# VH-VL binders against q8ixk2r445to577, part 19

Target 1, 133 residues: q8ixk2r445to577
Amino acid sequence: FFGMLQNKGLTDYCFDYNPPDENQIVGHQVILYLCHGMGQNQFFEYTSQKEIRYNTHQPEGCIAVEAGMDTLIMHLCEETAPENQKFILQEDGSLFHEQSKKCVQAARKESSDSFVPLLRDCTNSDHQKWFFK

## First folded at step 11 (VH-VL)

Design s139
Fold by ESMFold2, look of step 12:
Structure s139 (fold): chain C 133 residues (1-133), chain A 121 residues (1-121), chain B 111 residues (1-111)
Amino acid sequence: as target 1 above (133 residues)
Amino acid sequence: QVQLVQSGAEVKKPGASVKVSCKASGYTFTSYWMNWVRQAPGQGLEWIGEIHPSDSETWLDQKFKDRVTITVDKSTSTAYMELSSLRSEDTAVYYCTREGKYYLSYAMDYWGQGTLVTVSS
Amino acid sequence: EIVLTQSPATLSLSPGERATLSCRASQSVSFYDLSYMNWFQQKPGQPPKLLIHDASNRATGVPSRFSGSGSGTDFTLTISSLEPEDFAVYFCQQSYSTPYTFGGGTKVEIK
C-alpha cells in the first residue's frame, strides 16, 4: 500500500513525519497530524517485508520501535527488514508490532493537544485501527 | 440543505439480492463517511457498515461481510448497498446515514427516509 | 462487539415530568476526555434523529431540555420537562469500536 496512513477513530488524523532537518531523516519521532496530503510529510509505503517506509528521500527511512520502548522512531531501512521494523497491518485494521506483541494506538501527547502513535496492549478501539488513503 | 434520498420499497424472494441506493445532496459527498443501518419491524437498529466516498474505504460488520457490498458513485453523489442471499429475517427498513465531523469524533447526523425490503416466499 | 443495555424498556410519564434514561456499555467507550456515546430520538414511521453526540453535546436545533451525561460505561439522557413531542423511542449508540452498536431503546410514553 502507498499513501497516507489514517486513524479510524480520530477525525482526519494521519501519520506525519517532519524531521527538523530534511537531510537528517533518522532518530526523530513519528507524529499524528490532520490529514492534508500536501508535501512529503504524510506519505508512507507499506512493503512486502512489512515495513512502513518513508521513501521520499534517500537513504530511505523505516519506522522502528526500540526494545522496551513504545515510541515510533525513524531508522534507516535495511536490505532485509529487522524485526523491530516489522508491522502487521491486519484485516481488522489493527497495526501489530510483532516483536513487542503490541498494537499501534493514537495517543494524546501528555497534556498537549498533539497526538502521536504509541505501542499499547491490543484492544478493539477504533483508535488502534488504521488504513491507507 | 443536506438531503439523503433513497430508492423505493422492494419485495424479494429468499435467495435473491437487493440493491438500495442513497442519493446525497447539499454537502461535499466525498468528505463524509456514509453508513448503512437497518431496522426490522418493531425492532432495534443494526449497523451494517460504512464507506468513505473519497477512496471507497469500507468497514463492515463481520456478520454481513460475505453477503453485503457497499459502493459509491462519486459522479452522481450516490451510495449503494447490495445484500445477497436474502432470508426472511432480512426483512427491514434500510437506512443510509452520513457521519458528520465533530471534535475528534464522528456522529450520524443526517438520515435517509428509509427503504423497506420485504423478503417473502 | 460492545453491547449497550438501556433501561428502563418503557417510561410512562406525563407532560412536565422529568425523564431519566440509562445506557450501560459492556466496556468503556471513553478515550481520554471523550466519550463515544450518542443518543437518538425516533418517532413512528421516521428515521432516527441525532440528539446528543459524544455523551453531552446537543446536536444543532435540539432544545436545551435535553441533556446527556456520563463517561466510561454508564451514560444518562435527561429530559428536564417533557413536552408532547418528546414521547418517542430513544436509542443510545457507541462509535468507539466497529461494528458500531445501538442499545435496545427506551420508549417514553404518555401515562
Scores: ipSAE 0.800, ipTM 0.923, lowest interface PAE 1.0, mean pLDDT 93
Fold by OpenDDE, look of step 11:
Structure s139 (fold): chain C 133 residues (1-133), chain A 121 residues (1-121), chain B 111 residues (1-111)
Amino acid sequence: as target 1 above (133 residues)
Amino acid sequence: QVQLVQSGAEVKKPGASVKVSCKASGYTFTSYWMNWVRQAPGQGLEWIGEIHPSDSETWLDQKFKDRVTITVDKSTSTAYMELSSLRSEDTAVYYCTREGKYYLSYAMDYWGQGTLVTVSS
Amino acid sequence: EIVLTQSPATLSLSPGERATLSCRASQSVSFYDLSYMNWFQQKPGQPPKLLIHDASNRATGVPSRFSGSGSGTDFTLTISSLEPEDFAVYFCQQSYSTPYTFGGGTKVEIK
């Protein structure tokens, strides 16, 4: 699967990554933004290694969850996907992070009108459902 | 002037299939989710599923996953709902309905006139 | 699925009276300050008509006598003063989680 990773519940919002330096793509947080598909900032790939890959740059980036965090941060992809980079896009649309055993949920950023994907306890909310477009 | 015009009433035997159409007009067909909802006589409303016409992304109630196929024809701005292996309890008025966009949510703001599907032996 | 329970099943009132309809969800249908609860009016032989979306927003063309309130699991549709054309069945519907679900309906009938 590849393309825009869109949230079901949050109308027309997609995964979005826009690093300050296109030559240094790691270390920043993945956010949600209105789906537009422009500039490749919203192009992701779900791989057979269960990675969510940001492969518009070399080296390629993979979404990871750092220890103790609930945010999605871009790391470098590895030959063998590390545990903190493994996600399961389930049949019901939920995006499950294996290591934390939590689901990726569209969430409102604190004290902001912005939105971000965060790890939360898995529920049946459409805000935890995702699809590629 | 959003309009959803559905196909006419159907009478089917148990085990047969029915395909209901819903022609949309008055808005950009590929920009809004189209839902299917049914209502048995004198009963409540039951959501069947939805489809986004732009790419045919589809979500179904698991109850119908093995019997329902929702499709669209973008060239004619028409959505279809096909229900197979019909049984008497499928007798209902079937509605197509568009989900309007409201900030961060959707709502079924326009409905077709409904299509009565009668399943009887 | 999220179960919506409407009460009362039937509400018998006279024109001019206030109608209060309740809808209770088996779980919260709210996302921060937004509640994914909608209300529909249905008359015999007609499709449902959207009245309220997101708990408290009147749909286009809906008279001001209709209002919605609530959050979390408890929601209310209020008709401040019933008009003859308001006697119908009213359904709540949640759009928080697929499968989308409807309440069983409240029939507002003339006393």
Scores: ipSAE 0.902, ipTM 0.951, lowest interface PAE 0.5, mean pLDDT 96

## First folded at step 12 (VH-VL)

Design t1
Fold by ESMFold2, fold request of step 16:
Structure t1 (fold): chain C 133 residues (1-133), chain A 121 residues (1-121), chain B 111 residues (1-111)
Amino acid sequence: as target 1 above (133 residues)
Amino acid sequence: QVQLVQSGAEVKKPGASVKVSCKASGYTFTSYWMNWVRQAPGQGLEWIGEIHPSDSETWLDQKFKDRVTITVDKSTSTAYMELSSLRSEDTAVYYCTREGKYYLSYAMDYWGQGTLVTVSS
Amino acid sequence: EIVLTQSPATLSLSPGERATLSCRASQSVSWYDISYMNWFQQKPGQPPKLLIHDASNRATGVPSRFSGSGSGTDFTLTISSLEPEDFAVYFCQQSYSTPYTFGGGTKVEIK
């Protein structure tokens, strides 16, 4: 799958990666932003290793969740995908993080109109459902 | 003005298929989810599924998955719902309805006039 | 799937009276401060008409006598003073989780 990764529950919000320094793509948090398809910030590849890759530019980034955390952070991709970089996009649209056994949910930052994907206990909410556009 | 105009009533035998059309006008067809909902005579409403015309992304109630196909024709701004292997229990008015966009949500804000499908032997 | 239970099944009232309709969801339909419960009005031979979206927001052109409230699992539609045109069937509907579902309806009829 390649394209914009859209949330089912929120009106037109997609995964977005907008690091402050385009030359340093590692270590920043993935966000949700209005889907637009312009530039390179909203294009991701879902790979056979169950990675979500930011690969419209080099070097390629892979979304990861660090041990004990719930935030989606950009890491460098590795030849063999580490367990913390594996996500299962299921038929019901849920995006399951295998290592933590949690699902990706659209979340609101407190006291803001900013949104981010976070790991949460799996539910049937459309806020935990995702599809490539 | 937003308008959804559906095809006319159908009478079908058990085991047949029916294809209902829904022509949209007055808005950007490719920007909004289109839903199909049915209502048996004198009864409540049942969601069948939805499609986004921009990419044909489709979500279905699992109990219809093997019998229903929802499609769009972007060039004519028309949505279609085809239900196969018809049974008497499928007798209902079938509605298309658009989901409007609201703050962090969607809601079914415009409805077609309905298409009565009668399944009788 | 989320089951919506509406009560009462029938309200028999006179014009000018206050109508209070209830809808209970089998699980929460709220995400943060947004509740994904909608209300529709349906008259015989007509499609449903959206009245309230997201628990409390009136749709365009809906009179102010209609109001919605609630969060989580318990929701209410109120018609502050019934007009002759308000005698109809009212459905709640959740858009929190596919498959989307409707309540069984409350018929508001003339006493």
Scores: ipSAE 0.837, ipTM 0.929, lowest interface PAE 0.7, mean pLDDT 93
Fold by ESMFold2, fold request of step 16:
Structure t1 (fold): chain C 133 residues (1-133), chain A 121 residues (1-121), chain B 111 residues (1-111)
Amino acid sequence: as target 1 above (133 residues)
Amino acid sequence: QVQLVQSGAEVKKPGASVKVSCKASGYTFTSYWMNWVRQAPGQGLEWIGEIHPSDSETWLDQKFKDRVTITVDKSTSTAYMELSSLRSEDTAVYYCTREGKYYLSYAMDYWGQGTLVTVSS
Amino acid sequence: EIVLTQSPATLSLSPGERATLSCRASQSVSWYDISYMNWFQQKPGQPPKLLIHDASNRATGVPSRFSGSGSGTDFTLTISSLEPEDFAVYFCQQSYSTPYTFGGGTKVEIK
């Protein structure tokens, strides 16, 4: 799959990656932003290795969750996908992180109008359902 | 100005199929989820599924997944729902309804007039 | 799937009286400060009409005598002073989780 990764529950919010500099793509958090399809920030590839790749630029980034954390952080992709970079997009739309056994949920930053994807215990909420468009 | 106009009533025998159409006007058809909901005589409302016309992304209630096909024709701004292997229990009024966009949510804000499908032997 | 239970099944009242309709969900339908509960009015031979979205927001053209409240699992539709056109069936509906579901309805009828 290649395209914008959209949340089912929120009105038109998509995965978005906007690092401070294109040459500093590692270590920053993935956010949710209004879907617009402009520029390169909202296009991701879901691969046969179960990676979510940010590959509209070089070097390619792969979304990871570090041990004990719940935030989705950009790492460099490797030839063989590390376990912390594997996500299963299930038929019910859930995005399951196999290593942690948690699901990706749209979350609200504290008391702001800013949103991020975070790992949470899996539920049936549409905020844990995702699809490519 | 938003209007959803459905095809006319249908009478079918058990085992047949029915295809209901819903022609949209007065808004950008490809920007809003289109839903199908039915109501059997004397019963409540039952959600069947929805489709996003922009990419045909589809979500169905599992109880219908093997008998229902929901599609769109973007060139005519028309949505379709086809229900196969009809049974008497499928007798209902079938509605199309659009989900409007609200702050961090959707809601079914416009409804078609309904299409009565009667299944009898 | 999320089951919505409405009570009472029938509410027999006169014009000018206050109507209070309840809807209880089998699980929370709230995400942060948003509650994904909607209310519809339906008259015989007509499609449902959206009254309230997201627990408390009136849809366009809906009179101010209609109000919604609640969060989590417990929700209320209030009609502060019934008008003749308000005698109808009212449904709650959740949009928190597919498959979306409706309550069984409350019939508000003239006493």
Scores: ipSAE 0.844, ipTM 0.930, lowest interface PAE 0.6, mean pLDDT 93
Fold by ESMFold2, fold request of step 18:
Structure t1 (fold): chain C 133 residues (1-133), chain A 121 residues (1-121), chain B 111 residues (1-111)
Amino acid sequence: as target 1 above (133 residues)
Amino acid sequence: QVQLVQSGAEVKKPGASVKVSCKASGYTFTSYWMNWVRQAPGQGLEWIGEIHPSDSETWLDQKFKDRVTITVDKSTSTAYMELSSLRSEDTAVYYCTREGKYYLSYAMDYWGQGTLVTVSS
Amino acid sequence: EIVLTQSPATLSLSPGERATLSCRASQSVSWYDISYMNWFQQKPGQPPKLLIHDASNRATGVPSRFSGSGSGTDFTLTISSLEPEDFAVYFCQQSYSTPYTFGGGTKVEIK
């Protein structure tokens, strides 16, 4: 799949990646932002290796969750996808991180009006359901 | 002003199919989820499924997955729901309803007038 | 699926009285400070009409005598002083988890 990765539960929110330096795409957190499709920040590819790739730039980034953490951060993609970069997009729309056995959920960033995807225990909430647009 | 105008009542025999239309006007058809909900006589409301007209992304209640097809025609701003293999239990008023966009949520804010589908032998 | 249980099934009241309608969900329908419980009014021969979205927010044009409250699993619709046009059936509905579901309804009728 290629396109904007949209959350079912929130009103028009999509994965968004806006690194401060377009030549330094590694190490920053993926956020959720209103879906707009303008520019390059909201386009991702879901690959046969179960990666979520940010590939509108070179080098390509792959979303990862480091061991013991719950935040989605950008790493460099590798020829063979590491386990921490594998997400299973299931038939019910859930986005499962196999290594952690947790699901990606839309979350509110503390007491702000900013939103991020985080790993949480899997539930049936629409906030854990995702689709490509 | 938002309007949803549905096709007229239908009388069907068991085993047949029915296709109900819902023509939208007064808003950007491709920007809002369209839902189908039914109500059997004297009973409550039952959600069937929804479609986003921009890309035809579809979510269905599993109870209907094998019998329901929800589609849109963007050129006429019209949504369709087709229910096959009809049974007497499918006798109901079928509604289309738009989900409006609210703070971090959606809600069914505009409804069609309803289409009565009667299934009897 | 999330089951919504409304009570009572029927409220028999007079104009001017307060109506209190209950809806209980089989699991929480709240995400942070948002509760995905909606309320609809339906009169005979008419489609449902949205009254309250997200537990407590009145839809456009809905009189202030209608109010919603609750979070988690327990929700209430209150009509502070019944008007003649308020005698109808009221449904709660959750939009927290697909498939979306409705309660069985509370009929508010003239005593």
Scores: ipSAE 0.832, ipTM 0.926, lowest interface PAE 0.7, mean pLDDT 94
Fold by OpenDDE, fold request of step 18:
Structure t1 (fold): chain C 133 residues (1-133), chain A 121 residues (1-121), chain B 111 residues (1-111)
Amino acid sequence: as target 1 above (133 residues)
Amino acid sequence: QVQLVQSGAEVKKPGASVKVSCKASGYTFTSYWMNWVRQAPGQGLEWIGEIHPSDSETWLDQKFKDRVTITVDKSTSTAYMELSSLRSEDTAVYYCTREGKYYLSYAMDYWGQGTLVTVSS
Amino acid sequence: EIVLTQSPATLSLSPGERATLSCRASQSVSWYDISYMNWFQQKPGQPPKLLIHDASNRATGVPSRFSGSGSGTDFTLTISSLEPEDFAVYFCQQSYSTPYTFGGGTKVEIK
């Protein structure tokens, strides 16, 4: 699967990554933004290694969850996907992070009108369901 | 003037299939989710599934995943719901309904007139 | 799935009276300050008509006598002063979690 990764519950919001330096794409947090599909900032690929890959740049980035964190951070992809970069996009649309055993949920930043994907306990919320568009 | 016009009543035998159409007009067909909801006689409403016409992304109630196919024809702004392996309990009025867009949410704001599907031996 | 329970099943009132309809969800249907609960009106032989979306927002063209309130699991539809055309069946519906589900309905009938 590839394209925009859109949330079911948070209407018309997609994964968005816009690194401050196009030549250094790792180390920043993935956010949610209105789906527009422009600028390659919202183009992701779900790979056979269960990565969510940011493949519009070289070297390619892969979304990871760092120890003790609930945010999604861009790391470099590796030949063999590390455990913290493995996600399962399940049949019901839920996006499951294997290592943490949590689901990716669309969340609102505190006292802000901005949104981010965060790891949360898995529920039946549509805010934890995602699809490629 | 949003309008959803559905196909006419159907009478089917158990085991058969039925395909109901819903022609949309008065808005950009490819910009709004289209839902299918049914209502058995004297009963409540039951959501079947939805489709986004732009790319045919579909979500179905698991109850219907093996029997329902929802499709669209963008060239005619028409949505379809096909239900196979019909049973007597599938007898109902079937509605198509558009989901209007609101800030961070949807709501079924326009409905077709309904299509009665009767399943009888 | 989320189960919605409406009460009362039937509400018998006269024109001009206030109607209060309840809908209770088996789990919260709220996400931060948004409650994914909608209300519909249905008359015999007609499709449902959207009245309220997101718990408290009147749909376009809906008279001001209709109002919605609530969050979490408990929601209320209020008709401040019933008009003759308001006697119908009212359904709540949650859009928080697929599959979307409807309440069993409340019939508002003339006394």
Scores: ipSAE 0.924, ipTM 0.959, lowest interface PAE 0.5, mean pLDDT 96
Fold by OpenDDE, look of step 15:
Structure t1 (fold): chain C 133 residues (1-133), chain A 121 residues (1-121), chain B 111 residues (1-111)
Amino acid sequence: as target 1 above (133 residues)
Amino acid sequence: QVQLVQSGAEVKKPGASVKVSCKASGYTFTSYWMNWVRQAPGQGLEWIGEIHPSDSETWLDQKFKDRVTITVDKSTSTAYMELSSLRSEDTAVYYCTREGKYYLSYAMDYWGQGTLVTVSS
Amino acid sequence: EIVLTQSPATLSLSPGERATLSCRASQSVSWYDISYMNWFQQKPGQPPKLLIHDASNRATGVPSRFSGSGSGTDFTLTISSLEPEDFAVYFCQQSYSTPYTFGGGTKVEIK
């Protein structure tokens, strides 16, 4: 699967990554932004290694969850996907992080116009359901 | 004004298929989810599924996943619901309904007039 | 799926009286300050009509005598003073989780 990764509950919002430096793509947080399909910021790939890969740049980035965190941070992809980079996009649309045993949920920041994907306890919320577009 | 106009009543035999249409007008067809809901005589409402016309992304109740196909024709702003392997318990009024946008949420704000599907031997 | 339980099943009242309808969800249907609960009115031979969305917001054209409240799992539809045209069946519906589900309905009938 590849393309824009859109949230079911927070309709019209997609995974978005826009690093400040194109030559340094790791270390920043993945956010949610209105789906626009323009540029490289919203193109992701779900791979056979269970990665969510940001592959429009070289070297390629892979979404990871750092220890003790609930945010999605871009790391470099590795030949063998590390445990903190493994996600399961399930049949019901839920995006499950294997290591933390939590689900990726669309979350709101203080600003009503700002949203981010965060790890939360798995529920059947549509805000935890995702699909590629 | 938003309007949803559905096809006419159907009478089918058990095991047959039925395809109900819903023509939308008065709004941007590809910007809103289209839902299908049915109501058996004297009973409550049962959600069947929804489709987003822009890309045909579809979500179905598991109860219907093997028998229901929801599609759209963007050129005519028409949504379709096909139910196969019909059973007597499928006898119901079937509604299409637009899910309108409200801030960060959606609600089924416009409904078709309903299509009665009768399944009988 | 999320189960919605409405009570009472039937509510017998006279015009001018206050109607209070309850809807309880098997789990929370709230996300931050938004509660994904909607209320519909249905009259015989007609499709449901949206009355309230997001727990407390009246849909366009809905009279002010209709109001909704609640969050989490417990929601209420109130008709402050029943008009003759208000006698109908009322359904709650959650849009928090697919499959979307409806309550069993409350019939508001004339006493």
Scores: ipSAE 0.899, ipTM 0.950, lowest interface PAE 0.5, mean pLDDT 96

